VH-VL binders against q96il0. Designs and how they scored, part 130

Target 1, 167 residues: q96il0
Amino acid sequence: APERGAERRDTAPSGVSRFCPPRKSCHDWIGPPDKYSNLRPVHFYIPENESPLEQKLRKLRQETQEWNQQFWANQNLTFSKEKEEFIHSRLKTKGLGLRTESGQKATLNAEEMADFYKEFLSKNFQKHMYYNRDWYKRNFAITFFMGKVALERIWNKLKQKQKKRSN

## First folded at step 5 (VH-VL)

Design mg1c (framework fv_ebrasodebart)
Fold by ESMFold2-Fast, scan of step 5:
Structure mg1c (fold): chain C 167 residues (1-167), chain A 121 residues (1-121), chain B 108 residues (1-108)
Amino acid sequence: as target 1 above (167 residues)
Amino acid sequence: QIQLVQSGAEVKKPGASVKVSCKASGYTFTDYYISWVRQAPGQGLEWMGWISGFSGNTNYAQKLQGRVTMTTDTSTSTAYMELRSLRSDDTAVYYCARGVPYTQDYGFDYWGQGTLVTVSS
Amino acid sequence: QAVLTQPPSVSVSPGQTASITCSGDKLGSKYAYWYQQKPGQSPVLVMYQDTERPSGIPERFSASNSGNTATLTISGTQAMDEADYYCQTWDRSTGYEVFGGGTKLTVL
């Protein structure tokens, strides 16, 4: 209907909610759940003496968070859109309007909705498998860089200690 | 102003591949899907597939399965359609069109100018 | 493969009402869309969601969709309406878009 078209226009379908960390924070801050992805974002604290390797690790973690947020925001939006279309299609097939006689949104019973859920899960199986694969790849990369940063910090500490001893 | 601007005409030999681009402007690229639709000379419109500007998720027409690949570059708001193993009956004008599948909205409300791909030996 | 069937041509005189049909199995349970294409030009959306007109499309364009048949109606047809008209729908279960074969409207 026109009312449904206007409702769709008011929604920002690809958007991810912004969040603001507390001022004067010296450590990571966790925000409220994003309205699209339902995931809590993390704001990463940036140390004053961040090395290039530490910066790369932080950026990788930030990019992984953004990728994860986008995936789930899109998945949830796709689910909501397909669910609404399924409901409207079934109601139209029955010769029923999108609103009940009392003016409420018309809905389908649990048995009818089970068809939608089964189809949605089946249709998205491959997409979720690729998501899981990429999620593990990203976490392996993060772990690898965490190890490199740890090694760099150990080496720098040893260099500083030797310099002090030599002086 | 909303516009979809496509790459120029191509002439290819049978067995070659062609990659057509569609640059979007005037709207948030990631809010919409891009469909590809072709039209052989004197024939009707044939849907080829769509790609999400947000997720990169695709759905291709069964007839083209294995020969077509759709991609996007969100940094340039550009969609691409690559068709492989070209045959003479792939000669057509290829259109990109903006849409929002799975909704009650506008259908394909904006279209590119079309790209003529001629496959000849 | 075409799932939607349209008559290949329809002829009307200026000022007459043109009716273009689009038939498909349970089409009335889906939303139908209509596109106008003039020679050498890209298609233009003229009707969406069965009955709705985009901004800029004249009031003389109207449409319906019930049972197996969607219909595009152009009242007071003008020479400028001469074009090919395509119906379109989508299947939620496959995600496939389907176009009709097209109807050439001649205004003479």
Scores: ipSAE 0.000, ipTM 0.463, lowest interface PAE 15.9, mean pLDDT 79

Design mg1d (framework fv_ebrasodebart)
Fold by ESMFold2-Fast, scan of step 5:
Structure mg1d (fold): chain C 167 residues (1-167), chain A 120 residues (1-120), chain B 108 residues (1-108)
Amino acid sequence: as target 1 above (167 residues)
Amino acid sequence: QIQLVQSGAEVKKPGASVKVSCKASGYTFTDYYISWVRQAPGQGLEWMGWISGFSGNTNYAQKLQGRVTMTTDTSTSTAYMELRSLRSDDTAVYYCARDQNYLPKGHDYWGQGTLVTVSS
Amino acid sequence: QAVLTQPPSVSVSPGQTASITCSGDKLGSKYAYWYQQKPGQSPVLVMYQDTERPSGIPERFSASNSGNTATLTISGTQAMDEADYYCQTWDRSTGYEVFGGGTKLTVL
């Protein structure tokens, strides 16, 4: 006799629960990848009794996400445009058209594209260094505020235990 | 709804100090930097420095370090720029402008400008 | 130490494409921003983060930033586009901002 498994819980595409009753913890929801950044956005769950400190942490996380999304959207767009320009320039230099005789877009081989990748990385090196520096600063700030929120939650639990003991 | 409203024009003598205010409304003040930019008559824009509405941290243009102080009053959503030891070449229109603390989308809103004239 | 250099003036006829350049060492490694200023008015942000256009700015405004040069392009230039244009960048490592010297765009 074959074994029958339990029912699968309903989840968002990221594996996060789609249904959160008010009394149960709800989680952040992860959306589909953005068309330009290719990063999945996080939609933050807002508790009904969110503290000012929890709000600051959430806003910091939201701001960091928007910054990250914007950076990668711009980099991917720049990459695509410069890649197309490079291909067109090299085809023009070779005396070739932008389309093959079959009507498909003309392309360069991997060896020819290596020059573009080297140039793109070199050109964007400083932007990526600044991005990494800012990313670490933002993560430090988020971690610091996460610690403060954790301490606040511990303090609130202790206050609740004390109130429960009082007559 | 989003506005930056600056204090009125001032006439100062050389050696005096001026303090220009910039009152923000229509947005969360602590989510933005406030930059100060001045423009001498017939000249271009010159960055003076910025202050974080969140942390109060400042960064001043090297040319002005020691003479400029930027502060905020979060309770009134107001930024201040004080320039000391005024000289005739400090005569300019002084602007405040916002930018995001962590997402620099540029100065999307500017104050109306404050004319500071330094004359004896 | 960063310096942004702009031509002092650019003239175009109505309907022509105006091109305003902004040059700085490794400017393409930083974000460039563009502002329009009409006489007696505060500057208005017209382009941000190299290529992005704020809501309300006409689609005839576009921009690029590569190598040492950022360019603001106004296609089908109209009389209402006559103004001073300033480029600006922000160095993430130092936090310093710098503006270009400005370009007076004359239409007609």
Scores: ipSAE 0.005, ipTM 0.478, lowest interface PAE 12.9, mean pLDDT 81

Design mg1e (framework fv_ebrasodebart)
Fold by ESMFold2-Fast, scan of step 5:
Parts: sequence; structure tokens; C-alpha cells
Structure mg1e (fold): chain C 167 residues (1-167), chain A 120 residues (1-120), chain B 108 residues (1-108)
Amino acid sequence: as target 1 above (167 residues)
Amino acid sequence: QIQLVQSGAEVKKPGASVKVSCKASGYTFTDYYISWVRQAPGQGLEWMGWISGFSGNTNYAQKLQGRVTMTTDTSTSTAYMELRSLRSDDTAVYYCARDSPYLKSGFDYWGQGTLVTVSS
Amino acid sequence: QAVLTQPPSVSVSPGQTASITCSGDKLGSKYAYWYQQKPGQSPVLVMYQDTERPSGIPERFSASNSGNTATLTISGTQAMDEADYYCQTWDRSTGYEVFGGGTKLTVL
């Protein structure tokens, strides 16, 4: 089960815990923000009578979450590394030390950081463009399959009602 | 250092199954996909599928759907690829590779390869 | 599903510029990757995200990707560059990875 699997994963000595959903949950559970992506993961509830279409929708949503987590984890990591390198290079150019007299990391002012942000966005323009296109395509697919699942559920409910009345 | 270490060579008869392992080290296993790529003798690279280290979700190449299963064991940072109903044309070196379509890396690290020979 | 086409072989003299092409529908709208494989060895990533070079790959390796064609260029080709070269991309809609058929580079 999902709850049992999540609990076992959380207790693993060397495992990286993403989150632990509540026991005996019958609904999706939202976890704490991931360390790298800063996005909250969703643990999807799996009903025993899940249809193939419902399974396809759930797997699509899970895979979209994985894709989104990977993109933002990498983007945030790259941003942080390049930001630190930029600050270091600019401080050296100014003849300043990397740390203040109090031991805190020396920082650049907002105007100087604006140059970094502009260059970072420009450098990553194509990557963000592909992300946005894929994000819209994935959300379109999810919306489409949500509609199909809703229609299937309505149809099955109507069929069950007809059977009940014909008996 | 980042490393992918695969299980040893296998010799199988037609109709048998083979399960190849790929043990990852030096990075957070759950942050990446593992792709499986095979190469028949004297032939090019053929993508077989990928598995997410995070979700365990898979996508298999259409040609192999129904015969291949990919799994992971996150506690040991190991990916597995099982190929069933082996045929002589499945004889190939099987590679695992670290992969994320939305990271800059492409297939940046590869296992050493596992030779699977299918003979009667 | 995307299909990537490469010439089966390219021959160059030492010091000559080698050009290896990879053709696919709207390939320039996707990221292209390049791998070098020597006999008995695993593939090695030599170019990523169209134009980027991994640490340790010589500056004589460069690449481009535009329209339907990605190109790997090796300037001042050396005997050690003799290998099979594969292009690779992914189909964003399916998440399928696709390899080109490979090009055998001979330096003679």
C-alpha cells in the first residue's frame, strides 16, 4: 500500500524521505516542500477498483510531478551555484574579501545582482521556454484525461442506476 | 564520484528471462531517471525505456512493451531491467545511464555494460 | 515518434575538419546530444544541449542545431577521435529518447 510503502521508506536508515502520508488516508496527501525544488509533493490515493483510465490519469499526474520536481531542483541548484560564483568573482574584481569582519558572507547590492539575474534569465531562456511549453502540454493532457475519467464515472453511475431499476 | 555499476554477463536460452542490475553511487538516486540502452553486436544504440528514481514510474520503448519491466530499490540505489521471452536478436550489450530530460546533463554517466547472449 | 538519420561513415585526414550530421523533424526545436563510443567501451557524452561541451572534452569539439539538422564538428581531427558518434534527442510529448543510427569516423 501507499501508506505502508511511505512509512517503510521513512524508516529506512539510508533512505531519503520525501514525505510520510497519514495512515488510513482515503484522499491525496500533500507533503512538505522538497529541499531542492521547494515544491510540495502529492501522494496520490489508489482505490482498489481503479479503472485503467483512472490509473493512466494518476500515473500521468505522478510523472508530471516527477518532471516538475526534477526541473526545479536542477534550476534552483544551478541558480544557487552560479549566484555564488558571480558574487565571488565580483567581490574579487572590487578587491573585497569574501566575508565581512563579522564572518558573514559578503553580498552585492541590488543593482549588481540585477545584472546577474538578467544574464541568468537570458542564458536559460531556451530551457525555460521548453519548460513552459511542456508544462502547458502536460496540463492539457491531465485536463483531457480528467474529463475522460469524469465521463467514465458518470457513465458507470448511470449504468448502475439503470441495472438497479431494471432488477 | 558518480558511478553506475552493472551486474555481470549472462548467457540465456531462447524463451528465458534476464534481469540486469545497475547500482548507482555518488549522487542522490531519487533525483534522476535511469535509462536503459542496448547495443546488438556491430549495431547502434537502441533506447529501451526509463524509470524514475523518484516515483518508480516507467516509459518503455514501443517495440519492447509487454516484454520489459524496470524497477528500482531506492534503499540500495539500484535499478533493474528484466527482459522476458528472450530471442536471439536480443543478444546485446545492455547499458544503464543516468538521465533527466529537463536537466542539462543528457546521459552524463553510463554503466560499464552487461553482455547478454541468447543462444540455442 | 522521432527518427534521427546520420551518415553511416565519415572519413577525414589528420588535421582536417570532420562534420557529422543528424537529421530529424524539427530537431532544432529540441535539445541534441552527442556521444562518442570507442570499441569495447561505454558511450561518452561529448556535447550536450546542442552546443555545450562537458568538462574534459577538447575545444576542437563543437556543435550546432538548427531547423531539421544538428551537426557535430571536430576541428583539427586527431587519430584519437576515431570512433562511432551518436546523436540523441527526446520527444517532449512522449518522453521517448531517440538515438541516431551512428556514424563511424575514420581518421586516415
Scores: ipSAE 0.000, ipTM 0.457, lowest interface PAE 15.2, mean pLDDT 80

Design mg1f (framework fv_ebrasodebart)
Fold by ESMFold2-Fast, scan of step 5:
Structure mg1f (fold): chain C 167 residues (1-167), chain A 121 residues (1-121), chain B 108 residues (1-108)
Amino acid sequence: as target 1 above (167 residues)
Amino acid sequence: QIQLVQSGAEVKKPGASVKVSCKASGYTFTDYYISWVRQAPGQGLEWMGWISGFSGNTNYAQKLQGRVTMTTDTSTSTAYMELRSLRSDDTAVYYCARGTPFSKDHGFDYWGQGTLVTVSS
Amino acid sequence: QAVLTQPPSVSVSPGQTASITCSGDKLGSKYAYWYQQKPGQSPVLVMYQDTERPSGIPERFSASNSGNTATLTISGTQAMDEADYYCQTWDRSTGYEVFGGGTKLTVL
């Protein structure tokens, strides 16, 4: 929108809804971090003469980005929610209030938080394992198609050199 | 108020094509993707594909590849779904639904009212 | 190709707890979503990300997802809950959204 700084690393108001690519861009560009995933989205430039292979690579990269954004947004939200519930549960068990004398949120020490991290990782082990597997497979596919596109571009340049003159 | 409004009912002959529209309002269109889901009379929900309002990237169900095309017009916040080479078993109510890959994943949180497409000779 | 299996029908008396299951290979490693559809109406999201409830959905709706089975639970079931219920997930390997076959909940 017309707001200067809409692409800044703001908290809630400058989230994904504010991510707008520069008008008439002829290259890929990177936006501000998404509020929930904390990942920077990439807007891909689409050439007018995009080959089917280039289109396949671009779509694979975009699908991977959308998948990755969704996964990390979900994980960050789950982590934050379970962290708050854990902290509240432990403070209640100790008979402590939810806020300090300065009005800040009461927190647990590093030893107590280590218990939460162990529990969170254990509960989410299977989801993280499948994420890592899929991330690995997608990176292999992207690298493979990047190589194919590079070879196609080299071959096209060689063909153009042979066709120096038309009638 | 978030709303998805679809085009009206269509009656088509076998072999024809149909193009259904879905106009979004009340949110930033480019922050979400739109899925298309159909439901034959008395049957369950069948996912057809989605399109990103952000990139225009699409993903189509295997059964429909080669017959379906999804597009968007960001200037009017409208998504389109075109289905070609219609058969009688394509008779269904076609829904558009909002999804979100870039923020909190709420699944399909808002749905259009549905568009009945009848394919008969 | 992921497949989600739901029982075709479930019947409960008013005020009783309804339980609708959705089974799929390693479904607990994915997020499950639930939709309610009444005759002549569009589906309505009632549960997302396994256990979360959208604003406006009564607290009597809850859900779980572990192993191969996701479950939608409706406590103190009311006549207004009579509808078809669909589970849904996203298959990361194909990028496809997958719906279950649906369960007709009858409250009588």
Scores: ipSAE 0.000, ipTM 0.461, lowest interface PAE 16.4, mean pLDDT 79

Design mg1g (framework fv_ebrasodebart)
Fold by ESMFold2-Fast, scan of step 5:
Structure mg1g (fold): chain C 167 residues (1-167), chain A 119 residues (1-119), chain B 108 residues (1-108)
Amino acid sequence: as target 1 above (167 residues)
Amino acid sequence: QIQLVQSGAEVKKPGASVKVSCKASGYTFTDYYISWVRQAPGQGLEWMGWISGFSGNTNYAQKLQGRVTMTTDTSTSTAYMELRSLRSDDTAVYYCARDISWGKDFDYWGQGTLVTVSS
Amino acid sequence: QAVLTQPPSVSVSPGQTASITCSGDKLGSKYAYWYQQKPGQSPVLVMYQDTERPSGIPERFSASNSGNTATLTISGTQAMDEADYYCQTWDRSTGYEVFGGGTKLTVL
């Protein structure tokens, strides 16, 4: 049985962490949250006798995970960049320097930041709508292939039963 | 229309001071910062500092601390940049640019003022 | 104290795609800006906030910014695009504006 603590961490060239599940794993493995997306990656188990249809389902799930990871990594980066630009802009507009007298980075209070959060949410409304549309589309496709895999497994069991009765 | 108009070319001796003006028109002067950028002959752009049109608050490049002073006159919508203790390596075209930060940054530039430092 | 590095020169033939790079530590975590300067003229803003194009700038101009590198791309390059190009960002730690060293684009 694999343990969470048995996983090995590997760092990608882009600085994004990845994980290596135990070699003897017989099920999917869930890792720690990704540095940029803040989503937990899943390493999919590959059975020795995987059917072509099962392989297609697994690859679709892997592709969807990669798409989802990239979307949220980009979204979080955009949030970080725009947050700093907002702080910079507000400090400049007030005629304040970007540094305090002590040399510390100047910051805004929570009430001032509320304006940024409202603006960011409004600005990204269309982007989030497209994300939701694609998310539902991808999950529909996954569900469809899950159904096909289930039917294949039922057919195989019926086929085996018929063969046993015939012999 | 939005326009930044700078004072004319200057020739100065080493050790002297120069004061370049930048008159803004076509927008609310107090809503924006003015940045100063210089360019030595055949060289790249070098940021010198910015000044607030509203507060008069400034932020100067570390290399120029103690030699540069930026001021504004809100009644005439004019920004000024004074550089002291001039050296031959201060010979450059000096630009003012409108600085909006949250957006296009340096979206409008003055025509430039050539300052030549020679004996 | 951010430093932005650009190649000194890039040469392309008319109609070809020109790519000008700007490298800086974690530049993708900041917004990058691009300016065009022709001899004897003031700089002109050609790209802002990584990917945005001001009104009046041809759609042949595009840009990206990721990781440590921002790139200005000019498709179907024309003789009129021959100029010096400067990237620019601001340094979060100092509040200073920073320009790259500039790239001379030669067409033909």
Scores: ipSAE 0.000, ipTM 0.569, lowest interface PAE 12.1, mean pLDDT 82

Design mg1h (framework fv_ebrasodebart)
Fold by ESMFold2-Fast, scan of step 5:
Structure mg1h (fold): chain C 167 residues (1-167), chain A 120 residues (1-120), chain B 108 residues (1-108)
Amino acid sequence: as target 1 above (167 residues)
Amino acid sequence: QIQLVQSGAEVKKPGASVKVSCKASGYTFTDYYISWVRQAPGQGLEWMGWISGFSGNTNYAQKLQGRVTMTTDTSTSTAYMELRSLRSDDTAVYYCAREVPYGHKDFDPWGQGTLVTVSS
Amino acid sequence: QAVLTQPPSVSVSPGQTASITCSGDKLGSKYAYWYQQKPGQSPVLVMYQDTERPSGIPERFSASNSGNTATLTISGTQAMDEADYYCQTWDRSTGYEVFGGGTKLTVL
C-alpha cells in the first residue's frame, strides 16, 4: 500500500548518499547522515510570511548546524588520520608489513589501540571542552529566540482575535 | 593528480561581464566546494564566494552580492564564476580553489589563476 | 564582520626563526590556515587546522593559534621561504571565508 510510502531517493548519480531535498514541504525535514560528519542535516522550511525574528532564528539554527557539521567532520578526519599514523608507526616498530595476506590493512589489537584512544582524548580535551561550551551557548541562544518567536506568535493571535471581534 | 585547470586570460571593457571556468580532475567533484578568490595587482587575497559541487548552494562575499554568480556542471566537473558590470578595480588574477565541506584542508589545491583585465 | 590583521612585512637572516602573526577577534576559537605565495605563482597551503602540515611541507614550518592571535613560525629560515604569507579562517557569523592582508617575508 501507498501508506508505506515511496523509497527516498537521497543518493547521488555516483551512488554516494547525499543531502538532497525531497519535494517541497511545509515543515522541516532531515536528510541521511553526512559522509564526513556522520550527522543528519536538517533542511529548514521557509514560510512565505516569515517574520524578521523567525528569519533570525532559522539562520541561527542553520549556522549552528553548519558549525556542528564542521566540528565533527574535522574531528572524524583528525581521528582517522592520527589513528592510521599510530597504527603505521607501531607496525613499523614491530617490523611488520602494512597489509595482511588478504590485502586488508594490518591492524593492532584492542589493548594496543587503547593507548591511542587515551592519547587522542587527552590531546583533544581542550577542543572538546570548547565544543561543549559553544554547543551550550548556541542552544541557549536558539532556545531564547524560540521563546521570542513563540511570544510574537501569541501576540499575532491576539491581534487576529481583536480584528475578528471588531468585525 | 588532484588538479584544477582554469580558462585563459580575458580583456574586457567597463560594463562588460566575464565568466571564468575551473575544471577539476583527480577527485570526486561533487564531494567538495569550490571557492573563488581574486588578487588585484600587488594586493592581497580577497575571497569572493564558494559553491557546493553537489547541491549548487552558494555563499557570496557581501561586497560582490548582485554582481557575481557561481555555477557548476557536474557532468564535466567544472565550476564557473561570472562577474557582471565590470569596473577597472575588478582587474585581478581570479583563482578557484578546492574547499572541503566542513573545514580541514581549506583551499587545497588552487587553480593556476586567470588574469582578467578591465580597461578601455 | 571578522578582520584578520597581519604585519605587512617581516625580515630575517638565513638560518634565523621567522614569526608571522595573524590577529582576529577570538581567532583561537576557530581554525586558522596559512598559505605561501611566491611571485607569479598560485598560493600553496602550508599549514591547516591551526597546527597541521600538509605532506610535502618542510618540518621547519609550525604554527599555533590561541586567544586572538595565530602565529606561523619558520625555523632555520631559508632563501626559498621568501614569499608572501596569508592567514585565513571561516567566519561563522556570516559563513564567509576571511583572509589576512598578507605578510611579505624577506630573507637577507
Scores: ipSAE 0.000, ipTM 0.453, lowest interface PAE 15.9, mean pLDDT 80

Design mg1i (framework fv_ebrasodebart)
Fold by ESMFold2-Fast, scan of step 5:
Structure mg1i (fold): chain C 167 residues (1-167), chain A 120 residues (1-120), chain B 108 residues (1-108)
Amino acid sequence: as target 1 above (167 residues)
Amino acid sequence: QIQLVQSGAEVKKPGASVKVSCKASGYTFTDYYISWVRQAPGQGLEWMGWISGFSGNTNYAQKLQGRVTMTTDTSTSTAYMELRSLRSDDTAVYYCARDTHYIKPGFDYWGQGTLVTVSS
Amino acid sequence: QAVLTQPPSVSVSPGQTASITCSGDKLGSKYAYWYQQKPGQSPVLVMYQDTERPSGIPERFSASNSGNTATLTISGTQAMDEADYYCQTWDRSTGYEVFGGGTKLTVL
């Protein structure tokens, strides 16, 4: 399989390691999925000649990543807890144990679980709607600043060419 | 293990500025937000704003926009809240609190509070 | 949603069930949180995400949130539960955290 570069980064000596990109990277680095959010973190490359506009774009992307990581970590935790509670409540109502006679964890059928999904989505509808709106708004802002950075780079390149021609 | 330790009490004159610090320990500072909440004597809790420990991004309560500034120093795991143009009705105990409004519980750990008295 | 309304005070005898309400427009569509504050002390989170109890908070504490009203329930109320209680929510439409006015629980 392709070289991933993960083996070349420093790692913490304990069982808990911080995300650390490869040394001397000239590109953005993508890490492994976070345990809680299941999203891959991105470590952004910082150019030595970063303009104020480029810095603003990078910080906006970093803030968007942090926001997105926090949202999904919370959503996954909340879903998992409420799902377990719902299953246990329904099994108790039916007078059933938490495990089958074969020792397997007792589960609800798809029709019963549909009740949970509808309830969860209904309760979280507004939250998910505003998440989607913020997600699109953040990506619009990122795209806008990417365009500005591109224009700045084109302008600087044109200025440099004019300067060379005046030699 | 996890604690937020705030700076000491302050007495200020109307029109002055105050800057309160909140030093975090026992957790990874950059993984959490810090919210600031104040409480006037005998009154309820009033949210002032939050700041990201990671990005430094802020969100301020509407009524305080223009005279509050929140900052962080990640090297010392410290959050700061500066309130300008102080009035007598700014007399309150100011709290910092660890905020995970997208991850887990709301304000799960609180500083001990800083009393700011505004009088002539 | 700009306002969460709580009763100013609730009084119960030791061993009775205390109920503290928090009302706000469509509050049941948002998560509610509850804090306990004793005189001279910082607030303590006692309930989060409507119904969840943090580690270290007694099982006597429970909560619900539906429609326009969230409720904190303390069963078998003890003298040590005497405190001010605040509800709180986060309104995504404004991005603001909102606290209720607080309820003084007196255990006589």
Scores: ipSAE 0.000, ipTM 0.468, lowest interface PAE 14.2, mean pLDDT 79

Design mg2 (framework fv_ebrasodebart)
Fold by ESMFold2-Fast, scan of step 5:
Structure mg2 (fold): chain C 167 residues (1-167), chain A 119 residues (1-119), chain B 108 residues (1-108)
Amino acid sequence: as target 1 above (167 residues)
Amino acid sequence: QIQLVQSGAEVKKPGASVKVSCKASGYTFSDYYISWVRQAPGQGLEWMGWISAFSGRTNYAQKLQGRVTMTTDTSTSTAYMELRSLRSDDTAVYYCARDVSYGREFDYWGQGTLVTVSS
Amino acid sequence: QAVLTQPPSVSVSPGQTASITCSGDNLGNKYAYWYQQKPGQSPVLVMYEDTKRPSGIPERFSASNSGNTATLTISGTQAMDEADYYCQAWDKSTGYEVFGGGTKLTVL
């Protein structure tokens, strides 16, 4: 296990935290993987002059991230609990202890675990199908609004250039 | 308080099937197994099988394999045991009991359901 | 199938020590459990994992398990202890739970 460096604070010498977006950031920031979902969260930058359309896009992306984080956190928790229960159930049937003579956690071989993975995938097939469908719908909507925001920004820049060239 | 409440007594003809229910309360249903144990009049206890309330996995006693089915309904915290092709020697009080996973102790028991198989 | 053998009956006077045995091949290498059942009632767990006592069970109940024999011991036996006692263990050959035939404890 790597040494942790306990003499320093969890903040960089400049006073900027590695666990949060840098202070005075002008861009979106990607964080470390969430403990439960194993997905990296995005912390969205909010510009001072955010248009209603830009706000709608940002909120849609935030809502989609929250939905995605919750789905995978629940899925991973369910997977872990079902895996442990499967192992315990199989060991109970075989009459084997939960730990080896060396004290290490008793495990099933790859062939035995393949039964669990097949069962888990089968049980969750419909759930994953609905997730994929909703994921595609959400990404389509985000892409659509990204296009609208891009067009709005282009239009505003064109109006600005024409105004500057009037004299 | 932890409680297992079973369905009422039943009288069946030979060849029929019976389905006994066991409603759990006072604990997280999916954290435990449910074992089924029967007792013929004046006889000892006989283990029938267990079911995981979490996964629905089952393990049935060899003598009953093919005749017994155990299921659970997590939404109602209820376990079920169905025994088919009933014979007169299936006449017994049927118990459900909370099974502490690998620990194998049956720490709480239902009140029992008398199933009588006669002509 | 593997069998757990218990004496059909044991009689003791009030205040005496009752010993109920449960015999099975290599039982000492398995965990033994004990249940008390009074007429018309459900079984009650009185001992688990060879020697452990559940909350609410009096200290006069104790148990051991070695070799081929597990023993439930009730010291200072009281009239309220009169019941059928069943041992339980796991059968390695079948992977199934197995109960002993039961012992009727009479306190006279």
Scores: ipSAE 0.000, ipTM 0.500, lowest interface PAE 13.7, mean pLDDT 81

